# VH-VL binders against Beta-L-arabinobiosidase (hypBA2), part 8

Target 1, 158 residues: Beta-L-arabinobiosidase (hypBA2), of Bifidobacterium longum subsp. longum (e8mgh9r892to1049)
Amino acid sequence: TNVDSASKSTTNVAKDADVTGTTYAEKDTNYPAKNAVDGKTVMESFWGTKGSENKTDTLNIKFKDGKQKIDDIRLYFYQSSSSQTISGYAEPANYKLEYQKDDGTWAPIADQVRTPNYAGANYNRIQFTPVETTTIRVTFTPQAGMAVGVKEIEAYNT

## First folded at step 4 (VH-VL)

Design v03 (framework fv_namilumab)
Fold by ESMFold2-Fast, scan of step 4:
Structure v03 (fold): chain C 158 residues (1-158), chain A 119 residues (1-119), chain B 107 residues (1-107)
Amino acid sequence: as target 1 above (158 residues)
Amino acid sequence: QVQLVQSGAEVKKPGASVKVSCKAFGYTFTGHDLHWVRQAPGQGLEWVGWINPNSGDTNYAQKFQGRVTMTRDTSISTAYMELSRLRSDDTAVYYCARVRWGYDAFDIWGQGTMVTVSS
Amino acid sequence: DIQMTQSPSSVSASVGDRVTIACRASQSISSYLNWYQQRPGKAPQLLIYAASSLQSGVPSRFSGSGSGTDFTLTINSLQPEDFATYYCQQSYYTPWTFGGGTKLEIK
């Protein structure tokens, strides 16, 4: 609404990022990690953790164009339904957001405002104090007996 | 502004139940997990469990399974911890504590409720 | 469960001293390590979160460091109000386990 906000961007800096998942999830050829940064939020294009024996599963997202300033992350989860062929997926019970510091160590993204407050099936927006980083990491805790499916992760400076 | 206020001290006999309340002020009660931590006299901090006040989902430490129940009433922004079949070694100060998103730490604690189990 | 080992269990020190307290996790917890101060008869208070971030209102003489499994709390130039018990805690995975505590006593 004014020129003072012109420095903000609507560009998704996570699109086509160099993405890796946990060891087990990376072996699932049907639901690979790259599906979480391909720009698609529909049609079962997701990263899946079904069959994982890990207590948590993680996605590492290294931005394509190096260090970026971000203050907004959007997560889209896959949820199984009677109309879908893939069963056993629900939104995670919890998730953690971290960014990689210049010295290579990881730090939690602080002062998050989550909408919704707890993970919802389709769309989750997390706003925070801007961080500058090359790489973000999201760690998911599944609901008991369920797997985690991530349709898309987006990152913005809004 | 932001605070957690707990119910007053309780004295119970072995075998009885106690229900401690924790009322939230100054923030959206359903937006943050609440944990319960206890401390026996002269001892360290021991995690009891937590509740998601939005869904009502709970998770309890193994040693309290079958004896502890955590609930909440969203209409009055209050969480409860009920411990049954009390033993003398349940004598402790019981704290509720709030988790802040992104901090993943207990940034706000209740003042504590002393529960004494004596014959 | 992730076990937290805190050392030493007690420290005797004088006002003006520099004190360090160590905390070790049984597995990597990234930087999800918190430090709390508990004064006698009071509820614990958050000092440091995310291993090294100072909680608002906490004096700058407190600092935290470390990542992975090994963490340290440092109090530079100890003040009379700092004689208390200190606890580390991991928040990486449930249950959020505490160290055994370090009691800071007047020498």
Scores: ipSAE 0.622, ipTM 0.858, lowest interface PAE 1.9, mean pLDDT 89

Design v04 (framework fv_namilumab)
Fold by ESMFold2-Fast, scan of step 4:
Parts: structure tokens; sequence; C-alpha cells
Structure v04 (fold): chain C 158 residues (1-158), chain A 119 residues (1-119), chain B 107 residues (1-107)
């Protein structure tokens, strides 16, 4: 389809972003938030919420190069399996995607098309009407009795 | 023309079960979660639960856990809510409602199904 | 569960009046607050989503504001068809909970 070539990119603008997550000792020591923006979707590199007493846990992702136009976010979840090295992790029961407006307030990223239409264990692609922002926020609701693990968050203008 | 059409009114005795249907028109049935909300006469709105029509996964309010079952039939774009062991205080209008991702709001509602539980 | 407190429970007003309805969440819900209108004998209808976004087809006299825990619905110039019950609702965390409703009555 015809698009302005200057506005389209295969560049992941979330890579090496300034990331701030909900904080607690276990996550900070073993499974830090920077693992979610390191460009790796491997099992050994994830942000983990095990030990969190919060109902939800959040990642704030501030793009390294300032304001970006995005229409595509990709989430890779860590899920415990029979071959696991770490137990107690499952994909979240739900997640919220928000972006920060110019006035500093947060707004939902509207009219998302999620593939799959639930939080998939490994890979999730979320497509939406383009937004221009410096910062996105993802809020995760864990499944009962389980922790949330995020291997990677990517953001694109496709 | 997006709409949700529910089954007709039901009158049940205490201890019986009721199964309400909600048929979707004008959109991809598996693309949106469906929630059930009830309203007792003269009272406010109360959330019952949701179903993901794609996976069949459900989530129920703790108050209804063990008595409510939500299912769907993708071949006819229809969702169902079954409530068992009915009590007089289950008398209410039951609504199904669609949610869109990102908006996270009930943008389309069924017309409601009155369920009366009486001796 | 997140508790939604709505005030007032009822309000009497005349056509042309400005009416304000408040909604408070027991914990922060960001902007995941929706407003619905319900006319007698009918299903609720979405008015406002994401605290301040007007649903397509809803008259511009309706507006919403707020974030976090405190939210407001405003009707700038009340019309006869606006006499109904209004509900706020949070969609931040399951279960999705509603306020107790505000009945808007003719004075």
Amino acid sequence: as target 1 above (158 residues)
Amino acid sequence: QVQLVQSGAEVKKPGASVKVSCKAFGYTFTGHFLHWVRQAPGQGLEWVGWINPNSGDTNYAQKFQGRVTMTRDTSISTAYMELSRLRSDDTAVYYCARVRWGYDAFDIWGQGTMVTVSS
Amino acid sequence: DIQMTQSPSSVSASVGDRVTIACRASQSISSYLNWYQQRPGKAPQLLIYAASSLQSGVPSRFSGSGSGTDFTLTINSLQPEDFATYYCQQSYYTPWTFGGGTKLEIK
C-alpha cells in the first residue's frame, strides 16, 4: 500500500529505551526491567514480577531518541513449561497499553487489533492507529497464583 | 449494523437453572470479548463475568463462582450464560455486552433478558 | 475489588440546565473510566470512554473529565431526552465495577 516512506520503519524504537518498572527486591536483583528492551527474545533474558504483592505490575518505556510515531507493539512473554528453569510464570491474564500525551497525562492506545485475541504465551502483536509519543506504558494483570515475565517489548511504525 | 440479540424472558422456580443466549450480528464474533452484566429491579448494574469467544476462556465474579457457566458456539455467533441453583435474589435483567480492545468499554449492549425467580 | 462511589444518587433539573455527576474510585484506575446512560426499560448506552473521549454519535453537550480516582460527567445544556440514569464504570482491573447510578429527574 502507498505510504510516506519517511514515516515507515523496521526499526524497533523501544530497543535500549529508558525503562522503569514496578520495583521490589527479587525483580531488581534477578529479572530487571532492562531485560525487556535489550533486543533479545530468549528465555534467559526477561523482566519478572515473582514476589510482587501488587494486583498489577507496570513497565514504562521512554524511547531513547525522543518522540516517535508508532502503530505496532510486540510483546514476548515468559511462560513456565515442562522444560523450564524457573517455575511459577504464566502469560498475564490481561494487559493495558497506554501512551503519554504532550501534557504528561496517560491515554489508552485506542482501537487495538490483538493477535492473538488474548495474551498468548510467547508472541503477541498489537496493531493500532498511529500515535506520536515519547513514552508508552504497559500494565499487566497476572493470572491467579502466577507471576508475569516479559522477554521483550518492541515498538514499530509499520 | 452491529448488534447483540438476546433470548426472551424466563420464569423459573428456586433451585432451577436458566440459560440465556446472546447472538452477535455485523462483526467478527471471535474478535471481541463478551461480558455479562445484570440489574435487579430498581438496582444498579452488577458485573457477572466475561467469555473470550475465540478461546472459550472465561472469568467470573467471585459471587457467582460455582453457579455460573459461560459458553459460546462460534458456528452461530452465539454466547450463553447459564446460572444454576437459582434464588429469588437472582431476579434481574441480564445483559450481554461487547468490548473493544483499547477502548475497554461496553460499546454494544444486548437488549436484556428478564429472568424472574418465583415460587 | 475496586469500589466505585457515585454522587449524587439523584438530581432534579430543568431543560437548559448544566448538570454535573461525580464518580470516585477506591484506587487509581488511570483513565479507564466509562460513562453510560440508561433510559427506563432500555439497555445502557455508552456515552464516554477513557474518562474524556466522546463515543461516536453522542451529542457534544456531554463531556467527561478526571484521572486517577476522581471523575466527572457534565451535561452542558440539558435536553428532554437526557432524563435517565447515569452510571460510571471502571475497566482497569477485573472485576469491572459500576457506580451506584445517578437518576436525573425533571424538576
Scores: ipSAE 0.610, ipTM 0.862, lowest interface PAE 2.1, mean pLDDT 89

Design v05 (framework fv_namilumab)
Fold by ESMFold2-Fast, scan of step 4:
Structure v05 (fold): chain C 158 residues (1-158), chain A 119 residues (1-119), chain B 107 residues (1-107)
Amino acid sequence: as target 1 above (158 residues)
Amino acid sequence: QVQLVQSGAEVKKPGASVKVSCKAFGYTFTGHWLHWVRQAPGQGLEWVGWINPNSGDTNYAQKFQGRVTMTRDTSISTAYMELSRLRSDDTAVYYCARVRWGYDAFDIWGQGTMVTVSS
Amino acid sequence: DIQMTQSPSSVSASVGDRVTIACRASQSISSYLNWYQQRPGKAPQLLIYAASSLQSGVPSRFSGSGSGTDFTLTINSLQPEDFATYYCQQSYYTPWTFGGGTKLEIK
């Protein structure tokens, strides 16, 4: 169906996605998972994992308009700074990107080119061979003693 | 033509240090993380740690913490693993291996470096 | 740490046989499971990645299956060059851990 040219877009298909299935939500904070898909990259809007006893936490992204072709994911991380910000958050030590196959099983997103190629950056662009899927997930490993904060995840077909 | 070439065999006494090199050919050195895996004679594969050649960040297995140091020199596309305070049970072949992002699999391996620790 | 239990530790087989090797993770690792072949005196080679994907250049007689905690490597119609040691490995969580290995020997 002419997927190589007609499908290309600057539209962020992760915006307002269904984040049901995300593994953790902080209590008594304004940092729920929906903040990672609200279209805002400001420091006041992020998903946080502070207080999680899990070794990893997974952000689940089910696209609002069903199956999408994507080849580009962008992750913006919240990080605590020496200025007056919320303490205890750092970029993840690493992260894994998966997509859900038609049979419901999960597969790694293949042949990623990460810019930069380390998980600790506050902005990461991940480009890959196109996949068609309804749902992606990102599994984060926090830095020792720190929580993960995700300001935004975006998904595109560039 | 993608290849990892390791330094030659080493024989060391207990208490000494060894530094093994792993030089990358045929790809962008900073584009892939490198892991170190060892194998004692007649035994299985044991993960030692990884280095991100771009950032210099490392992560070591707890068993080797305080004794292993991983570094890299991007100008010559070479990674290093130094193991100190050697014991006889450190006798093993040490491999470097490249990780392929996304799959998170070791797609290219070095030929291995035999390190023998004996009195 | 995620423990990887591999069985059997050794198996004797003949050319033309079908061999199955099992690998179990102590917790769910999704599909982040790889299989490697190691011939005597050589470095390991990647056979299967993402539990079931065949590495380029690897013969189709090799196949992998499973997800979560239970995984299988199958070799259909063994060839002489297949007599080697096989390792499973999880790359889901640090430290990346290996199974104990399965030595495939000529009967």
Scores: ipSAE 0.478, ipTM 0.832, lowest interface PAE 2.9, mean pLDDT 89

Design v09 (framework fv_namilumab)
Fold by ESMFold2-Fast, scan of step 4:
Structure v09 (fold): chain C 158 residues (1-158), chain A 119 residues (1-119), chain B 107 residues (1-107)
Amino acid sequence: as target 1 above (158 residues)
Amino acid sequence: QVQLVQSGAEVKKPGASVKVSCKAFGYTFTYHYLHWVRQAPGQGLEWVGWINPNSGDTNYAQKFQGRVTMTRDTSISTAYMELSRLRSDDTAVYYCARVRWGYDAFDIWGQGTMVTVSS
Amino acid sequence: DIQMTQSPSSVSASVGDRVTIACRASQSISSYLNWYQQRPGKAPQLLIYAASSLQSGVPSRFSGSGSGTDFTLTINSLQPEDFATYYCQQSYYTPWTFGGGTKLEIK
């Protein structure tokens, strides 16, 4: 089969991916990286970076079924509010989307259309020119004094 | 035809304020962030900050925090940069530039606005 | 802030020459490196984005390479319109910072 001929799909190829993160993604037992690919966009299931001393924190998502064609990534951020018990979280100030090339190096996912065109607290949809890859990574820059929480990352070929 | 068109040259006294405009043509104004970059005569490029034309959110380089204000008017697809308490070393050409998400590069630049600060 | 260092600060070259310009970041920026060309009295123009991707409309004699901290811009066969100042720029982390520029001069 040729990945270039893959048909459009509503299948989330990031679900149950082999996911690793930076500080707290695997070390914080309450907010581990696996929560970002578990198929849930609820406030009780997120990857958290609270206490990170890194300038940025990253999630690496290796698709379960190998190389995939994708053109659509969806991000759901956790943020603290008066109705939630976990404090200190806000949507990131910015985020970067990269894919791993066949030679193992990383390249930006080019020509993104972001809806909204900032890191929104709610649903964030990023559409782009299709890429074929085994692994994507998202690098988050937190707002000053805040931590980043990711409820879910989804990837599709729409 | 995508382009950014800036207002004309300004001459100001030290202590004054200057407001430079940048009008967008040929694309949806609210889709892309606009950054401001300056260049003092004979010197290199220096990043000033950005504005999100959709939300009005801004981010300024620490050096300009407290003196720069970026705004926009979506009804006329125009962004503004106001720099207050001008000093002679603020003399520079000020550029606005559009960013495409993912590339994270300045793909379209305004023609520049020369701001001269002298007594 | 991420510091960008360009070398050399100036190059004298002739039409037809191959020219290389180097850019080094003070910390890893992945491939978030852009190259701009600025002709005297004009606004900068994007040449290369994402370290190695050629901007639409830019001649194929321009190429970029590198990742992490070390990057290179190459002009394979210099043309008269290429005599300009070249800047590298990182967009990985705020503030976005530029190299000091490399002025390409007629020999």
Scores: ipSAE 0.677, ipTM 0.871, lowest interface PAE 1.7, mean pLDDT 89

Design v17 (framework fv_namilumab)
Fold by ESMFold2-Fast, scan of step 4:
Structure v17 (fold): chain C 158 residues (1-158), chain A 119 residues (1-119), chain B 107 residues (1-107)
Amino acid sequence: as target 1 above (158 residues)
Amino acid sequence: QVQLVQSGAEVKKPGASVKVSCKAFGYTFTGHYLHWVRQAPGQGLEWVGWINPNSGDTYYAQKFQGRVTMTRDTSISTAYMELSRLRSDDTAVYYCARVRWGYDAFDIWGQGTMVTVSS
Amino acid sequence: DIQMTQSPSSVSASVGDRVTIACRASQSISSYLNWYQQRPGKAPQLLIYAASSLQSGVPSRFSGSGSGTDFTLTINSLQPEDFATYYCQQSYYTPWTFGGGTKLEIK
């Protein structure tokens, strides 16, 4: 029997993360993947997938300070009906969370408790059994006829 | 104890509708998606669709579009699958199954409901 | 939709044998592959989740491996209760899809 001890924190370890490996970035717009880790949840700062030919797109998040212990991920989506709506973006129909294991393979984040238990238009909190990892990824299924917009992803050890 | 308990066997004539229930025990009903899977006698497993008991959102496999309706009643922790305009090839055992978030696997299955469609 | 192909569709074996069953996805599904066992007249039960994780209560003679598109289920010392039908299933993309099944038969 071993105790895994780590200090609890409200520090967002995803802020300014390396997003290399994200499957799509809008080439001729201001909606690159870096916008999802800039610490801002404003309408003008999101990662967009408009023009992607992929059925799903994946946001890769490699923490800037190496391996982190996390148990809490928060996702903020661009809202389809906001007063500052840019045409063609909406929250995803669904999403999947994975972390990279020490051997480089990907595993699902286990035993998630989602609030809400669907992709909410703005704020989504996912709590889970703690994992230690350098890199997480989120795979998004878009709504029919819409591109995905992710304003921010945050990761914590709470 | 965590379990899913389904309604009893049904015998229907072609053209009729059937409504199968699936009652959840021992866990928070709104915390997990419920899927429906069917199996014709001697055949493999066929995915029908899912319902999110929290939101009421559903997704149906293309094959069943227009004939299947999934609903739930959160006050009694029960999900329902209704299949209309029954054909003889709808004869199958229908299962409900719970999804555990993260792994996205069917960790708890109902016992199954035999639906027979014949003359 | 993601197509799941199992091979073989049936396999004959004896108690004590090591048996492997293959499952192939038409596109990468990462590690979101599950294996289920179904005994005659019973509901399926989860054996392996996340490609290689053993479900609680399942004997250690069962193991899973693979990632992306190619996956295997191995039973390393077959017991009488293992003669059943085995299904792989992907949960990465909606709709979720099953393989056609592999029936494990007594030789």
Scores: ipSAE 0.557, ipTM 0.836, lowest interface PAE 2.1, mean pLDDT 89

Design v18 (framework fv_namilumab)
Fold by ESMFold2-Fast, scan of step 4:
Order: C-alpha cells, then structure tokens, then sequence
Structure v18 (fold): chain C 158 residues (1-158), chain A 119 residues (1-119), chain B 107 residues (1-107)
C-alpha cells in the first residue's frame, strides 16, 4: 500500500520489513535477520553473522508499505564486553548505508551526520538529506575475530 | 575556507622517527575522519591509516603496524602522524585528507609533507 | 586487501579527443569508487565519487561509470589542463586502496 512518502512521521518504516537479500543468515537459529526489524532493542533479539566467511555482510531492508521518504536511521548494536553472556558478537568496526534508486542501482546515502561518529555500541543515530526509496541496505565490516550483532534498525522521516 | 595545512619538509636519518602535523581550518574538526596517504617519488598513492578525531581511535595498514602512531589534539584542530624506525624506502610525500560520511571520498587534501630518509 | 588494477598505465591524446581509463577491483565494491586527478607537484584532487557523481567545481567533460568490479573514467573533449595522473580508489573496505595510476600526456 502506498503511503504519502513526503509526510513526516514518528513511525518506524523499517519495522517488519522484508529482509530477503540479506547476505548471511544463521539458519534455524535465534539470531536471524528478522530480529533486526522486529521492534525490539533487547540483547536477546539480534541478527548475527557468526559463521560467515564474508569480509562484509549486508542487511537488506525492503519497506513493507512500498516507497518511503526517510532522513533518519537508528542502529542498535550488540555490545562487546567481558560481562556479555552471548559470546562472539560485537558491534561492527564500520558500516555503509545505501538506498536503492528507481533504476534498481544502489547509491550511498549522502552527507550523513552520525551520532556518535564511529560505530558505537548499543545506539547510533544517522541523520541525512531525505531520500525516497523502497529499499535500504547496511553493509557491516566486523571487528577482527568477531561476528556482527545488530539488535535493531529503525528508519524515520523526522 | 575549508583547508588542511601540513607541517614543513623533514630530513631524517635511518632509525629516527618523524612526526607530521595536519591542521584543520573551516569545519568542525571532530566531525570527519582524517586519513594519511603517502607517495614515494615518481610512484603511486599508498594508504597509511586513519584517525577519528572525535574518539581518537585509529586503523593502520598492516605494513605500518607497530611503526605508525596517529594522534590528534582537538584544542588546536590538529592531527599527527608519527612514523618510527625510519628506512630509506619511507622517503615520500605524506598527505592528510578529510573524508565525508556517506560518499566516503577524500574531498579535501593537505598540501603534503616531504619526508626524506637518508644517511 | 582489495586490489585495484588500473589500465592503461599511460595514454597520449590530442586536445578534443575522448579518453577512457579503466579500473578493476578484485572483489565487488558496490559504487564506492573514487577518481582523483594529480597534477605534477600538487596534491591529488577529487574528481568523481560514488563511481559516477561529479565533484562540485569539476568540469562536466569528466564522467564516471561502473558498479561492482569494473569502472571507467571518461574525459570527453580533452583540454590542455587535463595533463595529469589519474587514480582510482576504493573506499568500500579497509584498507582503502588505490589503482596504480594512469599518466595522461597531451600530444
């Protein structure tokens, strides 16, 4: 269903998005890609890349209600610490944000303002010039020896 | 306007260390990562590493691990690259360059610092 | 590391010619490919970012194309001031690596 892609909203348009096209899935586990769009930011619900031999892994987010206007993405990473009960997962060393253009090609989301300006554990907010798209993707570079853990991705038009 | 200004040329003996500075003007210093790239005379460009001026974290090319240290001083908007245990093949022009989020390109470059290593 | 292979290593052309330079990545880098121009004795300058986006202030005769592993830089209607060395660079994965450069000599 088409929504007014120019309207401002507090609605997370990434919630329950189609994550088909994500480059790695820990099949039949508690850490599948759908955990990153389920509306939960708790430590027991995240997408994991443990076992991936790829240099990077990409989380694909196709909005359920078609083309959306967005200017704000929020990423929640699983923290790396000695007190964590789930081992082998950590926030990425870096990440890339892209959106799919109307012709099907991918383009970087331009002129991001990142808070914090590194891949912070737990909460990251990325603000940018609005884009209208059906699909975004985030490509993660893991820390050496660690798998990436993404608790949630949210997308807004604020 | 926006620019990066580097320290002047250095001549060092093998085994010494060199510290090159890169001062930022015209933008928020802590808002952008700074990378260091070198170029030996008549040769191509080689990436050395980057520093996040806000957090202070760094990432170095494997070739320079253990010999390079990148730091910054936010009070004077200046980044530093120190290379130790210099060899003759470290002779190069060293550039600092700013990157913007999203595009991930070097949109502003310093003028370069010539470092000559000879006995 | 991602290896960037650039061809040719040098090219000679006349004013008004169309020149194409190729750049190949050893693995997919999406559109995170940049082109830089370096004039003798000067620092490199950004020409094109995100494979095909022209940097502000760069003449429209420069264009870029490609995605994934194969990229090209095209200079339409070469001018005398285009004498320089051109470098491609990937920023997809650390370390950020450069091609070997293409030296453009005007006849």
Amino acid sequence: as target 1 above (158 residues)
Amino acid sequence: QVQLVQSGAEVKKPGASVKVSCKAFGYTFTGHYLHWVRQAPGQGLEWVGWINPNYGDTNYAQKFQGRVTMTRDTSISTAYMELSRLRSDDTAVYYCARVRWGYDAFDIWGQGTMVTVSS
Amino acid sequence: DIQMTQSPSSVSASVGDRVTIACRASQSISSYLNWYQQRPGKAPQLLIYAASSLQSGVPSRFSGSGSGTDFTLTINSLQPEDFATYYCQQSYYTPWTFGGGTKLEIK
Scores: ipSAE 0.656, ipTM 0.865, lowest interface PAE 1.7, mean pLDDT 89

Design v19 (framework fv_namilumab)
Fold by ESMFold2-Fast, scan of step 4:
Structure v19 (fold): chain C 158 residues (1-158), chain A 119 residues (1-119), chain B 107 residues (1-107)
Amino acid sequence: as target 1 above (158 residues)
Amino acid sequence: QVQLVQSGAEVKKPGASVKVSCKAFGYTFTGHYLHWVRQAPGQGLEWVGWINPNSGDTNYAQKFQGRVTMTRDTSISTAYMELSRLRSDDTAVYYCARDRWGYDAFDIWGQGTMVTVSS
Amino acid sequence: DIQMTQSPSSVSASVGDRVTIACRASQSISSYLNWYQQRPGKAPQLLIYAASSLQSGVPSRFSGSGSGTDFTLTINSLQPEDFATYYCQQSYYTPWTFGGGTKLEIK
């Protein structure tokens, strides 16, 4: 039995999490926050912020099994194309990662290594010093005139 | 050693353009955003904009939109800031600075380039 | 834009003193606040990021605290090389904005 394999996991602890968006647009569209944690990275399954009047929009991800140790987050963004009917979406200009401390306050996730740097349209991997938390928060800054679409967010202890 | 090295001081007349360079050493040039920050004599720090050296994408402060252009040349790990239609109040030290991951903190700064605009 | 206000604009102190500098944001910026030191004629140097994280190579006498709108930089035992201007900066939302600076002068 491998001790490292027992202590580390390829399990996505964000899958089926209790997820909420802070955007006004989430309530008006067919692209609810649950689409960001459903295990699917397909084009028709994303959380959308189109119509939001907020400067930034946030996803709060509360893990279903309580406090988890994580060191790896993966983000997949939706981008509009001429072959699709869903328009007005681009990867965010930037995003911020935070975790909730035991006292309920929020702290930035430290020592992030991003691949690619900042927001890529498809796949974004963020590795960091391990954090133990029940809830993570991702805040997105949209590109001018565009909405943010999150196909999936995953969290691992690699 | 990680460092950013900028071009030398410039003296320009009102209405002219200036192009400042910032060469990166000791890290993967395309791995970090580069910001430009200016400081007028005796004044505080003012953010001008950023460039993503990987994509070439830029973002400028509204005050400079239409007058500033940021570019880069990945083959020589060098970023450029060009400011046009110079005014006397553009007189400042212009710094390039490397964006730190996730916090948007500026962890490595160039030595600064003094741009003087006078008649 | 998010406005950053520093107080005081200048402070006079002696070597060995404990000095505190305050920074206030016009809206909540969580912990996305950075502190920089600028010595005369030099480029700024990063001291603290994420409100309280000490940058590698910075002496432990420097510490940062706060969250939301109110932040503090503390120098526990002032050294001669610490006489400089200090700036706070928010990195929560574009555009990046800096405080007006606090000049630390010899008493």
Scores: ipSAE 0.008, ipTM 0.563, lowest interface PAE 11.4, mean pLDDT 84

Design v20 (framework fv_namilumab)
Fold by ESMFold2-Fast, scan of step 4:
Structure v20 (fold): chain C 158 residues (1-158), chain A 119 residues (1-119), chain B 107 residues (1-107)
Amino acid sequence: as target 1 above (158 residues)
Amino acid sequence: QVQLVQSGAEVKKPGASVKVSCKAFGYTFTGHYLHWVRQAPGQGLEWVGWINPNSGDTNYAQKFQGRVTMTRDTSISTAYMELSRLRSDDTAVYYCARERWGYDAFDIWGQGTMVTVSS
Amino acid sequence: DIQMTQSPSSVSASVGDRVTIACRASQSISSYLNWYQQRPGKAPQLLIYAASSLQSGVPSRFSGSGSGTDFTLTINSLQPEDFATYYCQQSYYTPWTFGGGTKLEIK
């Protein structure tokens, strides 16, 4: 449609984002936060929270190209199974999505529609009322006895 | 129409157990966490715990740990809260409430179940 | 546990008045604050979530503001059906905790 705010994109604006401000990094592993924004959803590339003493851990995403309009976030979780060599990770019990306002304060992303409605291991799509922001963050609550593994986060204006 | 319908009032003696049910209508039962909140007569709201109906995982307030058990039956879209070793100070209206994904708010509440504990 | 303190505990007002209710958290809860209305003998009803987002179906005279530790619920042009008890709630950390309530009474 030919309206000023109807510009839609298939570009993942979270790719290669600045993840400074992420609350935790595993010791002596190759599962740093940058793995969650590298454009790969493969099993061997994820951000892990194993060993974290925090009740929740937050992945911070500052878009590479500044302020972006988004209405669609996609999350891929790493989940340990009998066919995989890396143990102790499960999809989070829940997660929260926030964006940073122009005054620097954080606000929850409103009117979310999640598919699936629970945290699924492979593909989670969250659609919402568009927000314009430089930075989003996702706060994860782990399942009891398990760590969180985020293979990728993507952000779009669909 | 989205709603939560709870079981009827209960009167129990100290030391007994009570099991309150909460049946969900009009939405995907496994898609939302369910919380239990109680309110003693004339008092404020107190969180008891939550259950994830999809996984069966639970989390209870420390005050109720060891006395409360939350379960669900996905075949009939019903959640249960069982409170054991009842004391007179457990007398309260017990509510179930649905947590809205992405909002961490209780957008749909059951009508409440009055549990009276008296000798 | 995060303690939630509401003020005032009770307020008397007239139809048409603007009323403000405050809620303070003992530590920062970002914007994970919700407001509920409870009429006598009824279950609570969600008014505001995420500190400032109006729940669908709730009249626009209700608004919320604040972040971190200090939050406010405002009712513009009070209506007869608004005389009820109002509760704030933090959903940032377990256990989830409620304020003590503010009873809004007819003057």
Scores: ipSAE 0.007, ipTM 0.557, lowest interface PAE 11.3, mean pLDDT 86

Design v22 (framework fv_namilumab)
Fold by ESMFold2-Fast, scan of step 4:
Structure v22 (fold): chain C 158 residues (1-158), chain A 119 residues (1-119), chain B 107 residues (1-107)
Amino acid sequence: as target 1 above (158 residues)
Amino acid sequence: QVQLVQSGAEVKKPGASVKVSCKAFGYTFTGHYLHWVRQAPGQGLEWVGWINPNSGDTNYAQKFQGRVTMTRDTSISTAYMELSRLRSDDTAVYYCARLRWGYDAFDIWGQGTMVTVSS
Amino acid sequence: DIQMTQSPSSVSASVGDRVTIACRASQSISSYLNWYQQRPGKAPQLLIYAASSLQSGVPSRFSGSGSGTDFTLTINSLQPEDFATYYCQQSYYTPWTFGGGTKLEIK
């Protein structure tokens, strides 16, 4: 059976979103939350949690153009390497994806298929049952002794 | 049919080790984390740890750290939990359970393996 | 660790009764709360996930509510097959922790 998919947007609706984060490395100077939605996956542009004493740290992403239908989120994590001066960052041990419902309450994003099935260094794609929302949040659990760095978060209706 | 099938009951002496298996059927084994949960007779549920069958990564509850080892064999879709230096209070039914992503709930459970530790 | 306090530890009820079971987390867990039913001699089975969502195949007489720290499981009009032990569980942060269980007994 040949099924031609209805037109879907490949537009990243998280780009330039209003973002707030729990903790910023160096007090928003170098690693602010806006770095996670600037459209860049370069090493010098990430949101960092180094110095956080929280068990988890959260990014809240409010889409720029209001309510959006999404079924695909992509996460890019920063990792420290011997060739870089920024130490102490590794991909998170785990993360939670939630969306804000019309009544203002939060719900887990359902039926996630994660590729890879863990938090990978370079590219993480999470596909799920479509949700319509103005705001998503991602809660990160760091690896022991490490901070979380998010280069970019993207959201699509694929 | 989606199911988790565990190995049979074990009787061990204090100080011994036990290795319980959990074989997955009817789904992609590497697609879901497998957790281990135990229940002492007449008591509640206690989380032991998890394994990611894809990467082999594990995470154990602090109480069992140093005594538990979780492994898997992807060629036969089987996960293992080995508990060493057994004590009489390790007597329990040990369950494996599949994690459902997103909701983060245990949607499929093995039938359980009774491990009895007595002198 | 996030402590889960479940109450009551046991409740006696009759077929047709409405029963409520409470579960409290020691810190906010958003809606990452699950309810499991365990019948004697059997493995636990998922009833409710994400605090309020019914697992496929679970009768509509079961409902869950709450967010943050306070959660409730309600069974409207008890049936004979509902006499079992019920556990709440948080999956927000490791280690995953369970409530102490509520045994639902025939009155």
Scores: ipSAE 0.591, ipTM 0.853, lowest interface PAE 2.1, mean pLDDT 88

